Miniprotein binders against a7ua95r516to809. Designs and how they scored, part 28

Target 1, 294 residues: a7ua95r516to809
Amino acid sequence: ASLSLLSISDLVPDLQFIFFWMSNAIEILYFIQQKSPAYMQTIELMDDKAGSKESLLSATISANEEAMTILEEVIMYTFQQCVYYITKTLYVVLPGLLDCNPFGTEPSSEQCRRAAGVCVCAVCVMPEAVRRVVSVFQTTSDLLQQYQVHSEIQSQMFAYLFFFTNVSLFNQLIDKGPARGWFQRSRVLQIQASVKILLDWAKGAGHNHLAQKFFAKFCSTVTILASPPQQLSQMSWKALCAEHPSLKPVQLHRILTQYQLMAELGPLPIWQPSSEDEAYIYRTVDLLESFENH

## First folded at step 14 (miniprotein)

Design dk5
Fold by OpenDDE base, fold request of step 15:
Structure dk5 (fold): chain B 294 residues (1-294), chain A 80 residues (1-80)
Amino acid sequence: as target 1 above (294 residues)
Amino acid sequence: SMTYEVTIRTDNPEYLELIAFALRMLAKAMNLRVEEVRREGDTLRVRISGTPEQVEYFEEWVELWLKKKGIDARVEVREV
């Protein structure tokens, strides 16, 4: 109940605090890494008895490693906290992406926070459900930039968020899609358009490669479901496996079975799994994606 | 080893917690013992134990770090 009311905007103060500490811990770590070699060299060059220098150097190396470990722990902890809060907001807004009609004229009643007037920016013209998802990613991007977080950490953050989004959307589509009518061609085309808007945003934000990589499974599913029956019925199981390597055999089989039911197609021998894949299509444990594999 | 008091004064007291954290990490990285950290209004006082040479490097690191962060602060080191 309480999670449904949490907007990304409500979490911004907490996220700002976490990003502040994460960024500064990274900077301190880097500073120590840059300065420590010269400091160690000064210890090595001291005129003291050989045994005293070696012991001092060893103790200093150990202390340095401990300091670095503490900083790494702070970075990891703050990273995990950011991911926790951001994924909670995504969890709330992602289902709306599957239900939205991007072709509908829903008046964007929300004024662009960046403009005093009616903003016609790409975000403001988005359907509300898509805009809410994009807003989470944009807020994350803005915070990462505001606190000048290291590019590698930014990449890792977006990799995880795209991974989470893909898993969430894929699992919802596979599990609930048939019952909610998301496998109907008209609805699939709406989902495809919504996902395209998200991918276009990711491209514009400089995350095109990550988005293509981590959304591959969901995009493949949507692509298959959006395919005309005349086209898809001409593709063999082997051809579909080759074109959509991100899908496990059990997942592809499930998608095709539901497509067949939705399109009222008779049995299609061409979609019959190969003898090699026949054992794998019954592995229901592999049907849904896990959040743990990141 | 001798004991030194490092005093940091800043017009931006909102950074004192960060400065305290940074000082602890820098001191630890240099194998300096931090004896005490006190906040008194807009001033941070840190007692450290080390050699004169270590403390000289510590002062340099603190000043360089503050400069890199763009924090306007005065650093004073005194033997106690």
Scores: ipSAE 0.807, ipTM 0.958, lowest interface PAE 0.5, mean pLDDT 91
Fold by OpenDDE base, fold request of step 15:
Structure dk5 (fold): chain B 294 residues (1-294), chain A 80 residues (1-80)
Amino acid sequence: as target 1 above (294 residues)
Amino acid sequence: SMTYEVTIRTDNPEYLELIAFALRMLAKAMNLRVEEVRREGDTLRVRISGTPEQVEYFEEWVELWLKKKGIDARVEVREV
């Protein structure tokens, strides 16, 4: 099946299965953690010959640890599977976010049209491309809630998904942006608006901190590109580095170079990298973000 | 060690796999040997080896876990 046809909705049954096991494994783990101390204490209090008791206790501790390890492995495996499926879906829909015109009159989604009433919910008024991305996250959230997955695991999952999204969008913007005209001010403003919608959703979903953290690099890039030439041309390299600490020198340099080309600006000495950063701006290996750093 | 058969009957057979998994994990955590796990329709039968005291605790844990999960199931333990 072409990756292009995979919707998050198609994955829901598989995800439900995985989330079911993940949630229950967590619960079993927690249950054992809560009950084991009392059980161990019972063994410790047994009126048995000192040597047999110690051996039994040791064996029980080891067995307990093994059980916990197995559960942790199940949790980790299921977590990874969820992330795999969800990120696969994100991979398909994320490019649309960069091409989206949120200011256009796109008709309401077919799903909202089929509902007997005009849904004016925040999701229904979203541009289709944004809505598709949000739908992935919303579906994930709904599943996590449905199966009452532990909050920490929920946070970890969203952290990763936001990380993945940021890396994907950033890399696409840096790599393809100039060629696709995404560095043009009008297009940048569209991207900025689209990202804002996503961030607003994340805020509404209770993931504001995570979203701000993990989207920082992409947001910084968009912010720079959205800046008026008159304003940006007054900012020094050092000032830009300080304002956008999430960007590596090579990334900032690339962004500024492309901005300069797009805006038809002459050489700007003020954007010249510091002597300290000069060596780093040529590290093209650091230009794109890696998915492995999480 | 003695061998016990733990029988779990539930009106929610969709949870039998989960119950089986939970039982295995609980038994393992308690250093109980699981000898056999069989599913017969809506019934799960687990053979475990342990001391009477261990099995008593195991039964308690299973019942508590089922209760916590909201799974309506009957647990029966028999020495075999």
Scores: ipSAE 0.809, ipTM 0.959, lowest interface PAE 0.5, mean pLDDT 91
Fold by OpenDDE base, fold request of step 15:
Structure dk5 (fold): chain B 294 residues (1-294), chain A 80 residues (1-80)
Amino acid sequence: as target 1 above (294 residues)
Amino acid sequence: SMTYEVTIRTDNPEYLELIAFALRMLAKAMNLRVEEVRREGDTLRVRISGTPEQVEYFEEWVELWLKKKGIDARVEVREV
């Protein structure tokens, strides 16, 4: 119950604390990595007082490795905590993205806090449900930038968040889509438009490649469902597999079956799985994506 | 090995916890024994045990790290 009211803004103070320590731990780690070789060389060049030098060097190497391990543990822990809090927020706002009508003039209720007037920035013109999702990512980006977190860690963070988002949206669409009417063409087009806004944001934020990679499965699903019946009915199973390699055979089969039902199409022999894929279309365990594969 | 007291005074007391953490990690990385870390108001006192040469390098590392972070701090080292 309390999690449903949790906004990313409520978590900013906690996230700031975590990002502060994460960034500084990375910087200290890097500092030690840069300085340690020269320090070890100085020990090696010291006058050998009765074998004490080798022992000192060995002890220093071991101590250095231990210090590095401690810092790595701090970095990993803080990273995991960030992911935990951010994904909890995403979990709350992502369902709204599937129900969003981006073509409706929902009054942007939240005045852009950045401008005293009517802000026409890309975020302010977004539908509220899309804006909430983008706000999570933007807040994450802003915090990463504020604390000057290393670019590799930023990339890993967004990779995971996009992965999580894709899995969540895909699973919800496959599992609940038919019952919620999300497979109806009009609804699919709304979802497609909403996802496009998110992808455009990711592109503008410098994460285009990551977004394309990690949203591939959800985007493929939406693309198939958005396709006109006249066009999709001309595509063979093999052609669809080739065009949408991110989809497992069982997933593609499920999508096409639901599409067929929604569009009131008769059996289409052209969509029949190949003999090679026939065994895989019944693997229902592979239908939904796992959060553990990342 | 001799015991030294490292005193850090800063106009940025908000960073004292970070400075303490950094000092511990730097000392550990250099195989210096940290005996005690105390905070007294806006001053951090760290007791370390090592050789004079190790402590000289430690002082250098601390000063360089503080400079890179843009933290205005004074470092004093005294044998105790």
Scores: ipSAE 0.805, ipTM 0.957, lowest interface PAE 0.5, mean pLDDT 91
Fold by ESMFold2, fold request of step 15:
Structure dk5 (fold): chain B 294 residues (1-294), chain A 80 residues (1-80)
Amino acid sequence: as target 1 above (294 residues)
Amino acid sequence: SMTYEVTIRTDNPEYLELIAFALRMLAKAMNLRVEEVRREGDTLRVRISGTPEQVEYFEEWVELWLKKKGIDARVEVREV
């Protein structure tokens, strides 16, 4: 099916159906898990006059395990369906984060934009592109709460959504950034401010530690690109690797190359990879992230 | 091993498909044989085979699960 015109609002009826069955399958599984030990004990305490108690117990254990397996498969299937629908929508809206301007076009917006790195200004605007991404996260959160989905499953879902967001944004920046001018400093500062809005949403929603963990690669990339040349040019390759452990050598090398072009810097000896890393800076198979690495 | 019919009548017929699924899973978990499941309007009829003791535990589980879920339903069990 074509999802090019699909918004998260259009998916709500389908998601409501899926969340309904997922949440109930979880509740039934938990109910069985809590009640089954006592039931098995009643079978164990039976008089074994006919010599059939062990067969009955064995058959009951097997049937019990089959029931729990069916419920676990329903939960896994419904989780995968939720992720499928939500990430299809998210994939469509995420590129707009790289093109939007959270500072606006007026002088006061410009001053707010310049403060975004250590933003104390509450005047930063939520651009339509950022609002669309937040809407996907907020709608997901609202549905999970509406159907009282177990908190562990809620955390797993947001972990995957944040992972997906990080991979999508990182890959597009690396792949399309040169052609789209996204490595220009003013553009990077706008991107940094837009990501800050997402991180603030995640903190307010109770998912701060998941966002910190799963956005690390994209945030490191933007932090490096936003650094003033006078400061970044004084950091060695080893210092940059230590500051940004989420970045692979090929990724850090590519980011620094784009930074050099943007800042009109020549090759810097201090950015020479260690002998250990030099073998890895040309491994293009490691440049882009996989969506399956969770 | 005897055959029983479990009848569920509810003011919330929108939940009957969920109730049917829950009954199948609870019966399976207790190694009760589900012979038939029928929906007749606001009524669900389930035929199961087991010992009187097993069916008593099943009825207890069903009533407890319905209460936990907040579904207002009448549960009747008859030998058939």
Scores: ipSAE 0.774, ipTM 0.953, lowest interface PAE 0.5, mean pLDDT 86
Fold by ESMFold2, look of step 14:
Structure dk5 (fold): chain B 294 residues (1-294), chain A 80 residues (1-80)
Amino acid sequence: as target 1 above (294 residues)
Amino acid sequence: SMTYEVTIRTDNPEYLELIAFALRMLAKAMNLRVEEVRREGDTLRVRISGTPEQVEYFEEWVELWLKKKGIDARVEVREV
């Protein structure tokens, strides 16, 4: 089977199995952590007539740590398997966000307005490409809730999914944007609207902090590209770096170059890189982001 | 130490693999040696070695964990 045919709904049975074991390993780990101090205290309070209490306590502490290590490894492995399957589906659906029109195709926009009064606002329409991405996130959220996964693990999973989404969208925009026309003003505004729908989902789902943190690079890119020329031309290189600290010098330089081409602007003196950044604006090895996470 | 047999009977046999895993982890966390784990239909039989006091704590942990998880199961511990 082709990766372009991969769907999150096709993976739900496998994800249910993995979430079942992950959630239960977490619960057992937490149970042991909560009960072990009182148990260790009973060993410490034993009448030590044989003189072996210290050896028993030491062996029990060691065994307790081994049990927790095994559980932590199960949790890590199952977490990695979940994100592996989920990110395979995200990788397939994310490029569509860059091509979609959240304002609707002209014939579809007219049909939507005529068919339903509630659905007459183009900004309120969720295009299929955005819906496919939201479906992956929503399915993940539903599974995490179904299996009552600890909130810290839920946050870690969405942190990684948002990180992955950011890297995928940023890399495709930078790499394919010129050939696909994605830097044209009307297209940037469409991309901005699509991303806003996704960010609104994340906020409503209780992940606003994570989305703000992990979408920063892509959002900064779109924010710069969407800025009106009269506003952006007043911002120096230093000011842009300060407002967009997630962007590396080579990345900011590339974004400004594409902006100049789209807006038909000549070189601007205030966009000249600072002395410390001049060495880095040509480091093409730093242009694209890695999907690897430490 | 002494050898005990822990018998778990449940009307939810789909949970027996989870219960077996939980028993192994709880026993290990208490430094109890698990000698054997057998599944017989809707019954799980686990042989452990330890002191009577350790096994009493183990039984308490197992019953509390099963209750917290909402698994309808009966736990019996017998010296063998």
Scores: ipSAE 0.768, ipTM 0.952, lowest interface PAE 0.5, mean pLDDT 85

Design dk5
Fold by ESMFold2, fold request of step 15:
Structure dk5 (fold): chain B 294 residues (1-294), chain A 80 residues (1-80)
Amino acid sequence: as target 1 above (294 residues)
Amino acid sequence: SMTYEVTIRTDNPEYLELIAFALRMLAKAMNLRVEEVRREGDTLRVRISGTPEQVEYFEEWVELWLKKKGIDARVEVREV
């Protein structure tokens, strides 16, 4: 079964089958849409004095709409199946992003020398956890191209995958972050580097606009957590809300609370919520995100 | 309304399931009734009911769709 698989490569045969039928259903739907007006016109041009032409036309329009509806349902079901199986593999591999170290164990940055205006420094490494996530996105991209899936459907697919990735990473960080030490400064910087690798993949694959839109909540979270204390402490609550509109008040409050705790900036709250937002910073029902699209 | 048998033979028999699906959808879109679909090895046999004029348009749609898809197939229609 596809639900027992641990990697995207194990799902490729099943995904090929589903993409084959999805792409062909799309092509048949467009063929019918293109050909139907001329066929209906043939019925309208019939010489019929008894009004049977209008009854035949009505029946044919109804049957035509039923055929298109069936094809649209096939497209929707196959799209949902693709998303389901791909996101199940993402769900398994995404947590590793929060635990990996893209800097390796000991970067060799002390060997930097200035000669002819150049300097050699340590470079971020793509850890296995990041490679696994990139592999899911790349395999999906390759399949969409292989089956020549319409570009709007390709965009919708990656919108779902980026949305799912954002929700998964955000929820795990918020829920497990305190116990796992993920709010520690060194971990935040490692998470930031890992996310940058994913964003670079999305840009290189032509999906930068989708990644910017659908990763906004997690990226805002990491941006805040990675900010230097001198810079962040100078920003008011109102300014942070304006800069990070994807974050709900309860979410921003939780992030800032963990930031202040880990930076050891004392017990006095630095960021004072507005009176309106103060009523909402304890709405725990709003803390975690739903995997259903809003 | 007459009954016709549409026979599809192809050098690409791996596509017969797709061809059967396409024929059902094209026939339905034209308000033609598909009575039966049978696969016999590398041959697909489809029985449809309609007027000779409707079946002529259906055959044209099938041949055009097969050509656009790049499926090398022979379409034969006979009254039964």
Scores: ipSAE 0.768, ipTM 0.951, lowest interface PAE 0.5, mean pLDDT 85

